# Designs tried in a protein design chat: VHH binders against q9x234. Part 18

Target 1, 288 residues: q9x234
Amino acid sequence: RTFSEEIKEELVNVPFGSREEVISELLGFIKARGDLDVKSRHIVFSLHSFAASRRLLNLMKYLSKPVSEIIVEKSHNIKKRYIKITAEYSESFMVIEPFFDVALFVSFLRGLFLSGGSMTNPRYHYHLEINLFEEETLALTRKSLKDFFNINAGIIELRNTRKLYIKSIKDILVFLEAIGVQRKLEEIDRIVTERKVIGDVNRTVNFIEANAIRTANSTARQIRAIELIKENMGLENLPEDLRRVALVRLRNKELSLRELGKKLNLTKSQIYSKLKRIIKIAERFGDV
Key: E = the ipSAE of ESMFold2; O = the ipSAE of OpenDDE; V2 = 0.75 times the mean of E and O plus 0.25 times the DockQ between their complexes.

## First folded at step 5 (VHH)

Design m23 (framework vhh_lunsekimig_d3; at its last look DockQ between E and O 0.66; V2 from the best seeds 0.00; counts 0 for: pae E 2.5 > 2)
Fold by OpenDDE, look of step 6:
Structure m23 (fold): chain B 288 residues (1-288), chain A 120 residues (1-120)
Amino acid sequence: as target 1 above (288 residues)
Amino acid sequence: EVQLVESGGGVVQPGGSLRLSCAASGFTFSSYALSWYRQAAGIERELIASITRGGSTNYVDSVKGRFTISRDNSENTMYLQMNSLRAEDTGLYYCAAKYKGYRWSPQDYWGQGTLVTVSS
């Protein structure tokens, strides 16, 4: 059971609103997965979700529109089942304009998502998408998402398919809440919070590790520099202040610059400066 | 275009009655919770009565028993019957439509208001 299907299962039980809302939701199904045959006055819905199918049937029942046929087809891919639902077409369904009324738009979105939508498990990445072929509907949906909910949705055109997508977890949450997700929304919120914590911890750890590595590399370079000087010119030929630092560094390879400073009654900055000078001297003799 | 138009306001004596109307257009009226607000001079706008999509009503204590909110979905109109009016009921009355059912509502619709003056 996919994360998307779990969401859709919850949506099956969203109470119906007004007749117009129900029609608007049905319109979402039509736009996303409905094949209209004007001649026969039938609509064929091709759905991949049992939950979506149940919802559609409930909508049709509410509207007293009989379903003429339900076919479950097994695709060559064992994992993909197609449910084809055939119903009588009514022009009344197409008269609804869901883009100017938030109540209708929300219902419309629910239909779109149920029929053509998917969401990735937020444990892995944040992505919600709706398959919608009609360009105008995509544009209007995108606009309305922005206007009503300040959601920034993108449109992707891939080969013969068009998709609306939302990547922001904030926007995804708003979207899901709007279409009636409650229980699953709480779960998502927990996951997001958990990921944030983990992410912060990892970032912190990585930062610490990176700093440690940098420090270690710096220390190693310092020691190499001092050793190189020792081999080529002798430490006794260093200025007294540099010689002192060099000796202490060689004897205390594990100490931080601050700790070295304490030993020499110098600041970290002073130690750093002197070590830089040492390195510069060493560079005369070879690569450091 | 969404429109809410209040009417029925006016001048009335204490103890009198008024009936306010809010005519709505441009949205699915039956899908919205409806409310009456009022704003007295120098005071913030306050919610005084509400009615859900299902017809459940709620009132602030100051108007409870005196005011009755109702809705007619067939006419896209909300009403406020105001009885036993008091001087303190004087103010600009606003109707509002809100989509309810979620923590966040993207849009609230408001009327321009109708003035109610209770004066002897």
Scores: ipSAE 0.400, ipTM 0.767, lowest interface PAE 1.2, mean pLDDT 90
Fold by ESMFold2, look of step 6:
Structure m23 (fold): chain B 288 residues (1-288), chain A 120 residues (1-120)
Amino acid sequence: as target 1 above (288 residues)
Amino acid sequence: EVQLVESGGGVVQPGGSLRLSCAASGFTFSSYALSWYRQAAGIERELIASITRGGSTNYVDSVKGRFTISRDNSENTMYLQMNSLRAEDTGLYYCAAKYKGYRWSPQDYWGQGTLVTVSS
């Protein structure tokens, strides 16, 4: 099963609260995946998740709203299976306003996620999204996520697709807890911790490599300067203190400035100063 | 609109009893945890008793054995039975409704308070 489906399997078992909360969750299914036909008084849900389908059937049973048809079909135009569930439309579905009572809003979000939501496996990257075509519902959902939870959700609009998304792992964890995820949150916490350790190692390795490259480039510049002086004027014509440093650097190309200083009984800063003077002299004869 | 309205406060002598009520409207009462707070003059409001959605209760030490919190979801009402009252119990009593998780806590709902005075 996908990571999203594992989350949805846990959500199937979230205990029902009040009747109003059950209706609010159903409204989430309707807004994400419901096609309402007021004339025939039916609504058709198009779901790709067996867990979501089971939860929907449980909601309908609780509300004493019989399901008239269930079809499991493989789509000819896309490579995904889907489940169509047809049920009686009820005016009671529309009485609930989920955006002003946090208890109803978390139930509404659970319905939205079950029916139209997905989450990338957090081992790859952090991304949770909900397909939600109706612009007004999307805007109200985004506003209420900010108002109740301080979650900063974004909107993706492309072609005929509208999605609400969350990329902050902190916000994703708040969202998942709010809709009733418990045990899967522990797994996500472990993954986040693992990724932090890997990131710390990578930053350390990158820092070590960058320092090694800078050191190698500095040494190469010093060696080139000394070679230019040797080829164009001769090291014998350098001041004695610079000649000593030049010869020791040539003989010890691998040593740090600290290590060169030890060989010459000079500090790192004294060696650096003398090498800078050597480079300045060498610049008379070419690029250093 | 959300409302929490306390009632049942008054003046009582030490050792006496009072029953406070908190009537709720405008939200899904049964989905919320409920609490009583009290505030003596010039002091911060303190939690004294709470009851979960499932009916589990907690009390601060100073009221254990004397106060009983309860809820009636069919009447959207929470109660505080206060027995063996002491002068130190004098204060303004507030009810609160809370809906929160470990990682999130929206604003609580509050009543306006009811005054309890314990005096000789």
Scores: ipSAE 0.416, ipTM 0.766, lowest interface PAE 2.5, mean pLDDT 86
Fold by ESMFold2-Fast, scan of step 5:
Structure m23 (fold): chain B 288 residues (1-288), chain A 120 residues (1-120)
Amino acid sequence: as target 1 above (288 residues)
Amino acid sequence: EVQLVESGGGVVQPGGSLRLSCAASGFTFSSYALSWYRQAAGIERELIASITRGGSTNYVDSVKGRFTISRDNSENTMYLQMNSLRAEDTGLYYCAAKYKGYRWSPQDYWGQGTLVTVSS
């Protein structure tokens, strides 16, 4: 099963609420994947998900609405199976305002996600999307996601395709909880936590490496300066305090300024000042 | 327009009874958890009783055994039956409707309050 199908399998068993909530969920199925044929008084649902098909049949059963036909067809273009469900059209399907309150809206979202939604495995990308062709319904859905849940959804419009998408993991988790996901939500939360820990470790390693490089470059400059003095004038011609610092630095290339200072009973500032003077002297003999 | 309208408050003697009603409109009443809050002079509003959409009830210790919360989804009304009233039960009683998950919480709906005075 795909990651999306695993989520949808869990949604099949969400308990039915009020009749208004059940109708709102059915409206979600209609808006995402229902073709209304008013002349024949039928709605045709073309569903990719077996879980969504079972949920739809359960909704129709709850509402005592007959299902006329169930056909499993194979797509000519992508060689995937689709389930086509034909049900009698009823005005009762259109009496619910799915944006009226949060209760009706979460049921509507569940229907939309089951019929037209998908989520990428969070191990690869944080991405949830819903196919929704009606411009007004898409706009109201986006607004209600922001108003009720503070979810910022984006819109992708391509030739013959219009989608709502959510890329923020925080928003995806809110969305999934709202529509009734529980067990799969815990799995996603664990993956997110693990990825954050790995990211934090990698950031720490990079910081340590950057610090080591800066220290190595500073030390290399100091050693180069001392060698230039050694070759051009001799260390014995340095003032005694600078000569002592030069010799200790050459013998202890791995030590920090504070550690070098400890060996000479000098503060970090004192040893830095003396090394800076050594570098200044070396400048007359070459670039350091 | 969302409305919660409380009624049934009044003046009653200690040991008496009152039934508060909260009539709701403008939202899907049966889908919401419902609560009664009490605010006495000079103190913060406190939760007294709640009822889930499934009918499960919860009460603050001071009212257990004396108060009963109930809901009638067909009438879009919530009730608080208050028995064996005490002077300490005096206050403004607010009804509230709540819908929230663990990660998200939309605004609660609130009534305007009804006054209950328990005095001789």
Scores: ipSAE 0.452, ipTM 0.784, lowest interface PAE 2.5, mean pLDDT 84
ESMFold2 (binder alone), look of step 6: mean pLDDT 81; pTM 0.801

Design m24 (framework vhh_lunsekimig_d3; at its last look DockQ between E and O 0.58; V2 from the best seeds 0.00; counts 0 for: pae O 2.6 > 2)
Fold by OpenDDE, look of step 6:
Structure m24 (fold): chain B 288 residues (1-288), chain A 120 residues (1-120)
Amino acid sequence: as target 1 above (288 residues)
Amino acid sequence: EVQLVESGGGVVQPGGSLRLSCAASGFTFSSYALSWYRQAAGIERELIASITRGGSTNYVDSVKGRFTISRDNSENTMYLQMNSLRAEDTGLYYCAAKYPGYRWSPQDYWGQGTLVTVSS
């Protein structure tokens, strides 16, 4: 089972609100996955989720709108299963304006998500999307998400599809909570927290590693420089202060600049400066 | 347009009773939690009574046993029955509607208030 389906399974059990809310949710299904046949006055829903199908049927039952046909098309790929639900169309479904009332809008969003929505496992990526073809509905949905919930949703227009998407985990959580997700929300919270911790640890480790590498490279460069000087001009020909540092560095290849400073009664900065001078001298003889 | 309109305020003697009404329009009334607030002169607005979507009520201690909040979803109206009124109950009373169950509440709807004056 996909993460999306798990969420949808939970949503099946969200208690119905007012009749208007139920109609609003149904409207979400219609806008996302409903195909209206005006001639026959039927609407056909094409769904990929059993949970969504169950919810739709429950909504229709609540509204005393009989379903005329249910067809399940089985494909070899479970992901390609289609459930087609046919019902009589009523204009009463379309009179609802879900964008001006948060209660209606939330219900509408629930319908949209159940029928056309998906969410990636937050362990990997933060992404929620809803397939919605109608441009006006997309625009209004995005606007209302912003107005009611301060959610920043994007719209993707592809060759044959339009999608609304949310990438911010904060916004995703608000969205899911709004449409009635509870238990799964807690799980998501835990995952997000864990990822944050892991991320912080990894960042710290990477930082430490990077610093270690830089230090090692610097040390290696210093040693090469000193050796190059030794081979070409002799360390005895260095200024006394530089010679001292060079000798100590060669004898103590594992020590930090601070530690070298301690040995020579110099500050880290002084050691650094002297090593830079050494490197500069070495550059006269070759690449360091 | 969302509208909440309070009524029923006025001048009453101590020990008297008033019934406030809040008429709502422009939103799905039955889906909202409703509350009464009051603001006395020089004091911050305070929540005094609330009723959930399901009809559960809650009161602040100062009004408990004296005030009763109720709702009529068929009429889109909330009520506050105020009995045994005291001088300290004087203030501007506001009705509010809130959609529950959000980490972040998008908006609350408020009325303009109705004045209740308890004086001898």
Scores: ipSAE 0.495, ipTM 0.799, lowest interface PAE 1.0, mean pLDDT 90
Fold by ESMFold2, look of step 6:
Structure m24 (fold): chain B 288 residues (1-288), chain A 120 residues (1-120)
Amino acid sequence: as target 1 above (288 residues)
Amino acid sequence: EVQLVESGGGVVQPGGSLRLSCAASGFTFSSYALSWYRQAAGIERELIASITRGGSTNYVDSVKGRFTISRDNSENTMYLQMNSLRAEDTGLYYCAAKYPGYRWSPQDYWGQGTLVTVSS
């Protein structure tokens, strides 16, 4: 069972509200996965989720609309169920307007997600998407997500494929709560918290390592500068204050700037300034 | 077109009663939590009573035992029964509808208010 399917299993049990809310959820199935035949007055739904199929059957039973055919096939190359459900419909299903009442909109989103949605396991990364080919419906869905919930959804359009997606974990959690997820939100919160802790630890380790490398590189540069001066000019020809610093650094290659300053009765800032001047002199003779 | 319309306000003597109504249209009333707020002169609008979509009620201490919030989903109407009214209950009374959410909720719907004046 994928992470998406676990969410869909929880959604199967969301209580029905008003009849209009049930019709709005059904419209979500229709827009994502329905193929309407006006002549025969039936809709064929093409679903890949058992949970979605079960929810759809429950919606149709509630609406007293008979399902005339259920065909189950296994996709050989992908090892997924492919479920076709044929049902009678009413024209009243098509006149509901889910974008202007948030109660109808969240029901519509639940239908969209059940039929054409997926979410990556948040342990790996944060991504929720909905297959929604019809351009007008996709645009209205994106607008209503922003208007009602301040969710910033994006659009992916690839060769005859159109998807709405959400990558912000805060927006994903709002989306999932809105469509009726409760128990799985607790699991996601735990995963998000775990990832924050691991990320903080990794940043601390990276900072310590980078600081150590920077310190080592700085010391090596100072020593190279002093050696260049020694070879090309002679340390005796440095100003006395710089000569003392150069000699003490050579004798004490492993000391920090603070420790060198203590040996010379200079502050860390003062020793840094003198070493910077030594490097500038050495640059006349080569790369430091 | 969403509308919330309050009615039932007026002038009443201390100790008297009023019943406020909030008639709703343009949204799925049964799916929303509902509230009454009041605004007295010089005071910020305050929540005084609320009722969940399931019918559970909550009140601020100053009105508990005197005010009763209720809802009738078949009539798309919320009520506030106000008994034992006091001069300090004078103010503009607003109804509000909120779609419940923990992490985020849409903007609330508001009525225009009905005036309640408690004086001799």
Scores: ipSAE 0.550, ipTM 0.825, lowest interface PAE 1.9, mean pLDDT 87
Fold by ESMFold2-Fast, scan of step 5:
Structure m24 (fold): chain B 288 residues (1-288), chain A 120 residues (1-120)
Amino acid sequence: as target 1 above (288 residues)
Amino acid sequence: EVQLVESGGGVVQPGGSLRLSCAASGFTFSSYALSWYRQAAGIERELIASITRGGSTNYVDSVKGRFTISRDNSENTMYLQMNSLRAEDTGLYYCAAKYPGYRWSPQDYWGQGTLVTVSS
């Protein structure tokens, strides 16, 4: 599978929130890849991702909206397969304004990315892009990315296409986390570290590494970091691998890193790395 | 427009009770983690109680067993039930809403504060 498809496979399993959040995600699908035929009261989605197709069908099922046709077609010129999904148009698809509430906006972004987004494997280049043909929607999406996440997105406008793109690895990681990527973020973090990212990001990583070495031998510091996360965001919002480490550390304050690793079938180095990430996350909530 | 409006503050005798309410509008309330902060004279604003999207609660040690935080997603309202009030509980109480994230944090939403005075 492509790197993009692997990310999209993870997004299929993001739990549904409120009805408004589900509609906002559907609006993202519409804005990136949906052709609305008001005369026949149909909307047609042409998707290149099987993961995106499964997610779309799950959204339609949740909203109790009928799907009239699902077919797999080949492109006339390039012989690439795509999935065509036809559904009845509903006014309820357009009632949400996704730009002024962060919960609705991240749902909208998830739909946009699933339907019209792609990311280059970070081993080669840092690049994420989303097809977005409506000028007003593109402008509002770019503004909300800046306002909510401090993400600086660029615009590519060519003869027959319009795209938002993100080149900064820091911004790409924020984007992917916002739309619900967790497991794949760990892989990307490892690749970024291995590539020895230059500039302020590399210096920040080196600074955190030095501080984490001092902190790794302090159980109290680790517990304080976990408590700050628990108080400010909840442990359930940590990636599963970090949540498991946090819980085991809290239950076993007296154990060494090697002993904690045995409980989770992880090496001392793997436990150390995960605790360093927990401390880094906690730093935004206070001194650790 | 996003708004968080606190109510229920007032003057109460030591040992008394108050229930604070935080009414929210303009955002998807059920998707946010919610908290109560207290600002007392000469003391930095501190986190008193929090409740996650999933309903897990957390309290600062000085209020455990005395205060109870809760949320009603159908009414877009968060509550703080305050029992066995002490003089040290005097302060401005702020509600806050935070969208959960670990690499990023969008701006938190804050109320204007409600005054609680515990005096004999």
Scores: ipSAE 0.243, ipTM 0.648, lowest interface PAE 4.2, mean pLDDT 81
ESMFold2 (binder alone), look of step 6: mean pLDDT 81; pTM 0.800
ESMFold2, look of step 8: ipSAE 0.461; ipTM 0.795
ESMFold2 (binder alone), look of step 8: mean pLDDT 80; pTM 0.793
OpenDDE, look of step 8: ipSAE 0.223; ipTM 0.662

Design m25 (framework vhh_lunsekimig_d3)
Fold by ESMFold2-Fast, scan of step 5:
Structure m25 (fold): chain B 288 residues (1-288), chain A 120 residues (1-120)
Amino acid sequence: as target 1 above (288 residues)
Amino acid sequence: EVQLVESGGGVVQPGGSLRLSCAASGFTFSSYALSWYRQAAGIERELIASITRGGSTNYVDSVKGRFTISRDNSENTMYLQMNSLRAEDTGLYYCAAKYLGYRWSPQDYWGQGTLVTVSS
């Protein structure tokens, strides 16, 4: 079961509204995956989703329009099974404008998404897309998404396809709620929240690594400062308290400031202050 | 072949009225949803009013209460009654018969446009 299919399973049970809303949803199916044989006056739907197929059959039943064939076939090009549904053409299927009325528009979007839409699992990427081959319908759908819902959709044109896509998680959630997703919407929101928490944990790990590097560099700097003093001045020329700290640091390169303090009966703060003074003295003799 | 012919455009002063007509031939008029679009210089064509087969109407907010779309199936004609005209209503007005089918079906049908100018 793909993530898209789980969303589509929930959409199968969205209640039917007015007759015009049902026809608008059917028009969405037609625009994404329908093929009209004008001569024989039939519509052929080629669907990759079992959930979408069940919804389509429910729409046709509501409209009292029988289907003539239901066949499951395998595509030679993509090695996927698809469901082929054939129904008689009716001119009444084409007599609505889904772009002025929000109720007609959300019904149209539901049909489009069921027949030609997909969503990537939000654990990996925020991406929702819909196949829409006709330029005018694509442009009007994009405009209506912006006008009704403030959704900013992009367009992808490839050799054999044209798509609308949404990458903003806020816009994806608005889209899914508009077409009737409920339980799956809560799951998506939970995943989004979890991703933020994981991102925060990753930032914390990077901070800890940076701190460890700074600490190691600090210890190396201390040792280099003591060596510079030894080479240029001689440790015997340091004040006695600084000389004691320098000698213990050189003999115990792996110890923390707290552990060095224990050996000299000094606090961590006192050791830090004395090492800082040693570094300052060493600056006279070279870069530390 | 399918033909849509607009008429009734012209020059009118602000606050005036015009009635546009769209005469159709070559298809089953009563089976189509019908729309009026407006195009101003430098602006993309905008849908302003539509009427379904059943007579249900929709308007964009800028023309609600001022414009009325209607259809006469016996005469294969659609109308747009425009009242309280404003300078912003200036443009080319197109009628359209919306098929909204799949890519292999007949496409949307368009008229040639009629010019409406609202000026002093």
Scores: ipSAE 0.000, ipTM 0.167, lowest interface PAE 15.6, mean pLDDT 77

Design m26 (framework vhh_lunsekimig_d3)
Fold by ESMFold2-Fast, scan of step 5:
Parts: sequence; structure tokens; C-alpha cells
Structure m26 (fold): chain B 288 residues (1-288), chain A 120 residues (1-120)
Amino acid sequence: as target 1 above (288 residues)
Amino acid sequence: EVQLVESGGGVVQPGGSLRLSCAASGFTFSSYALSWYRQAAGIERELIASITRGGSTNYVDSVKGRFTISRDNSENTMYLQMNSLRAEDTGLYYCAAKYHGYRWSPQDYWGQGTLVTVSS
């Protein structure tokens, strides 16, 4: 099963609250996946999730709304499978304003996520999105996420698609907890912690490796400078102190500045200063 | 408007009992996790007891077995039954409502506090 479906399976078991909360959750399904036929007083839900379908049927049963038809579309392409549920509706169930009370709003969000939402496995990427085509509802949902939970949701529009998305793992965790995720939330926390630890270790290793590369590049630059002087000027034309340093560096390419200093009875700073002068001389003959 | 109103505080002798009430209005009470906090002399405000939306309770060790938190969703009221009271239980008691499981929310609500004094 997909990671999203596992989350949705847990959400099926969230206890029903007040009647108004149940209606608000149903409104979420309607706004994400419900097509209203005003003439026949029916609503058609087109769902991609079996868990969402079970939850919807439970909501309809609680509200005593009759379901007239359930059709499962089969396809050779798994991505195009749909569950279509046709039910009678009443305007009395559609008068809930889910944007001004937090309990009604999280019920609404649960419906939206079940019917139109998905989350990428946090092992790979931090991303949660909800398909929501009605512009006014999307704007109000984004505002209420900010007002109630300080969640900064983005909007993406692409061709015939409009969606709300959350990229911050902190905001994703708040969102999932708000709609009723518990067991899966613990799993996500473990994955996030593991990723942070691995990221910290990788950053430390990269820092050590970068320092080694910079040191090697510095040594390579020193050797190139000495070789340029050797080919263009001759080492015998360097001052005696610089010539001695050049020869020892050239013969001992693997040694650190401290180790070179030890061979010549010089400090690291003294060796560095002499090598810097050698590099400056070599600049006359090419890039070093 | 949103309100949390505490009542039931007062003066009681050691070993006595008090029942605190927190009456809520202006929000969907049944959807909130509810808590009692205490601010006693010489310590920061501390969480004493909590009850989840589902009715699960949690207590700080110092009151476990003596205090009982409960909720009545039909009356929009939370209670703290305090038995075997000690001098150390003296303080201001605050009720709080937080959306279930959420660590920070602008929807967190607090009462004004009620004073409990345990003395001879």
C-alpha cells in the first residue's frame, strides 16, 4: 500500500464528534471530489482511495443519507482506478461554515485530505498536498490553516490542476496531528529523526573531506609554484632560505606544514610565510 | 465569545476536599484536550492533570491518586476533584483548553484562575 493510503486507513478509525463536525467532514469530501447534480438532488463522489470510500460510507450512514449507487471502475492502468459513490443530498447539510471554528475546520481538513490529499513518504521528501479546484474554498482553507495552526501552505496551479501544498515537516506534523493521525505520526517522527541524524553525520563527513581537499589543493599549488620556478628560473636563483624550503616540499609532497617545519627547524607559520613568498615569485611564470 | 470560567476554589483544612469546575462557552468543547494548571508560591505554573478528547487522563506524580479530572461534554464543563489536600496544594488553579495534541495554537484558551488555600 502507498504511504498516503496507510495514513488514510488510520483516519477511517477517528471517532465521530458532533453532528456539525460530521457534516463538516462530509463538506470536505464534497469540495474535493463531489459533483452536484442539482436537478436530481444527487451528489457523485469520485474517489481514488478505498479507505476514503469506507470513511465516506460511514459518514453517510451516521447522517442517514442514502447511497444509491457504488461503481468501481477497473482499468489496465492502475493510476486511473476510481470508486464512484452516488448519494442523495440536502441543502441543510451544506450550510456549515468550516472556516471559523477549529473543530469544524479540522473535520473539514480530514475530509479534504481523505478525498483529495496525498503525502510523500518522508523517507524520500517532505511534501503533503491536497487537490482543491474551487478557488474560494482553497483561499479560505489556506487562510484558516495559517490562522488556526500557523501553517504556511503554498498554492500550485498546473494545467487543469490546482492544489494546496505543505513542504515544512513541522507544518506537516501539525496538520496530520490536527486531523487525527496518531500511530503513523510516530513512524513519521522516527523517520524525520533518522534523516536529521544521517544529515548531520553526512555534513560532518563532507566538512572533513572538504578540509582535506583544500589542504591537498594548497599542497598541489605549492608544488606547481616550485615546478614553475624550476623550469623558468632555476631553484638556484632563489634566496637560500626559500630554496631549502622548495627542495624539502618537492621531496616530501605528502608532509604537512608542521612536519616540513620539523625537518627544517621552523614553525608552521615560518614555513607558510616562505611558501607564500615562493608562490608569489612563481606568479610571474603562470597561474598558481 | 470564548470563555473558560473556573469556580469551586476556597479555603479548606488539610485532609479536606474541593471540587473545581471549569465552564466553557463559545467553542466546540468536545473537540478540545483539557487541562488543569497550578501556580504555587516559589514554583512556575505547572501542568497538574489533563484529559484528552477520548477521555484518557494524565496526572503529575504529586497529585496522582488524590486528584481526579473529568469532563462532561453535554454541559461543556471540566472538573477537578481534589481529595486529601495538603498545604503544598495551595495555589492558583487554571483551566486550559488546547486543540487535541497540538503543542502550540492560537486557539488555546485559558481561564482567569481560582484560588485554593489549604491551611488550618
Scores: ipSAE 0.000, ipTM 0.179, lowest interface PAE 16.3, mean pLDDT 79

Design m27 (framework vhh_lunsekimig_d3)
Fold by ESMFold2-Fast, scan of step 5:
Structure m27 (fold): chain B 288 residues (1-288), chain A 120 residues (1-120)
Amino acid sequence: as target 1 above (288 residues)
Amino acid sequence: EVQLVESGGGVVQPGGSLRLSCAASGFTFSSYALSWYRQAAGIERELIASITRGGSTNYVDSVKGRFTISRDNSENTMYLQMNSLRAEDTGLYYCARKYTGYRWSPFDYWGQGTLVTVSS
């Protein structure tokens, strides 16, 4: 069993929350490894983890969604065994927005990690990665990791491969704790301590109490709202004060509201109020 | 269940006109904004026109005054009337129900595309 598989085995037993959280976790599976066939009304999952497969089947059972086929097959290209699970497609899978709420987001991350994630044994390197082929979902996931948990994730794009990665052990520990890892987290902390051989070590930090204010002020939600307006109305059709804020936010996605305000000679409160109005306008065009 | 099917593409001479149709099914058509995108050889898909739930329209500068987007909620159909066509208008035209603004999302719904060729 690989180190990643040991982590995934622990995640199989994380209790189910609300229906919305279960759907959000399923969305994570879909985004990393699901192939949608709208015509035949199927979702096909190709998973390399037996733990992830058991978790997916448990999610489907909870949602009362039938699984039509389960096979163990060998990939022609990579020549590895994988579990192929075919399930009925449902529009309800697409209703949940995993970036608005911390509970929905951590459920989404758990699904992503189970289906497309891996972690190197920390005895060798500090490295966690998730395969995520959709560019926008990957970018929004990176931003939400920063907004909710202050996790600095990188993106690698190469040919037909796209990955989200985390190399800081502090950020890896936060990530694993957020998705529900407990026992394995203690083991990782011990390994990190051993590698440093002295009192100067990283400590496990609990981020499950993510800042609700940061959730309300999510950069990812703001950017999504501005892009919806750009596509459906055009930014030039916004009131001048809102248009200026939208443009500055798009150009400076990494800045805090206070720093953004400095560029426009506005207070944090003024920027927040204007972004809230932008989000309200965007609701006319879709779910924000 | 969400499906978008384009039609109306073809070959026309410069200065000609075409009307594209996008037939939608599997969702409450009147509740969503919809868009037309164009993909030319060597260029990524670009937004050409959009129409809101209320019928408000938006166009890229290159097609303003030449193209008109419209919708018929009773027929679940969106249209793109293309007048004064130019060689640079050649491409695959897609109708879309977008989840986000400028980027492709797995929650976006796209038609198969309809080919428009403007040649002399």
Scores: ipSAE 0.000, ipTM 0.101, lowest interface PAE 19.6, mean pLDDT 77

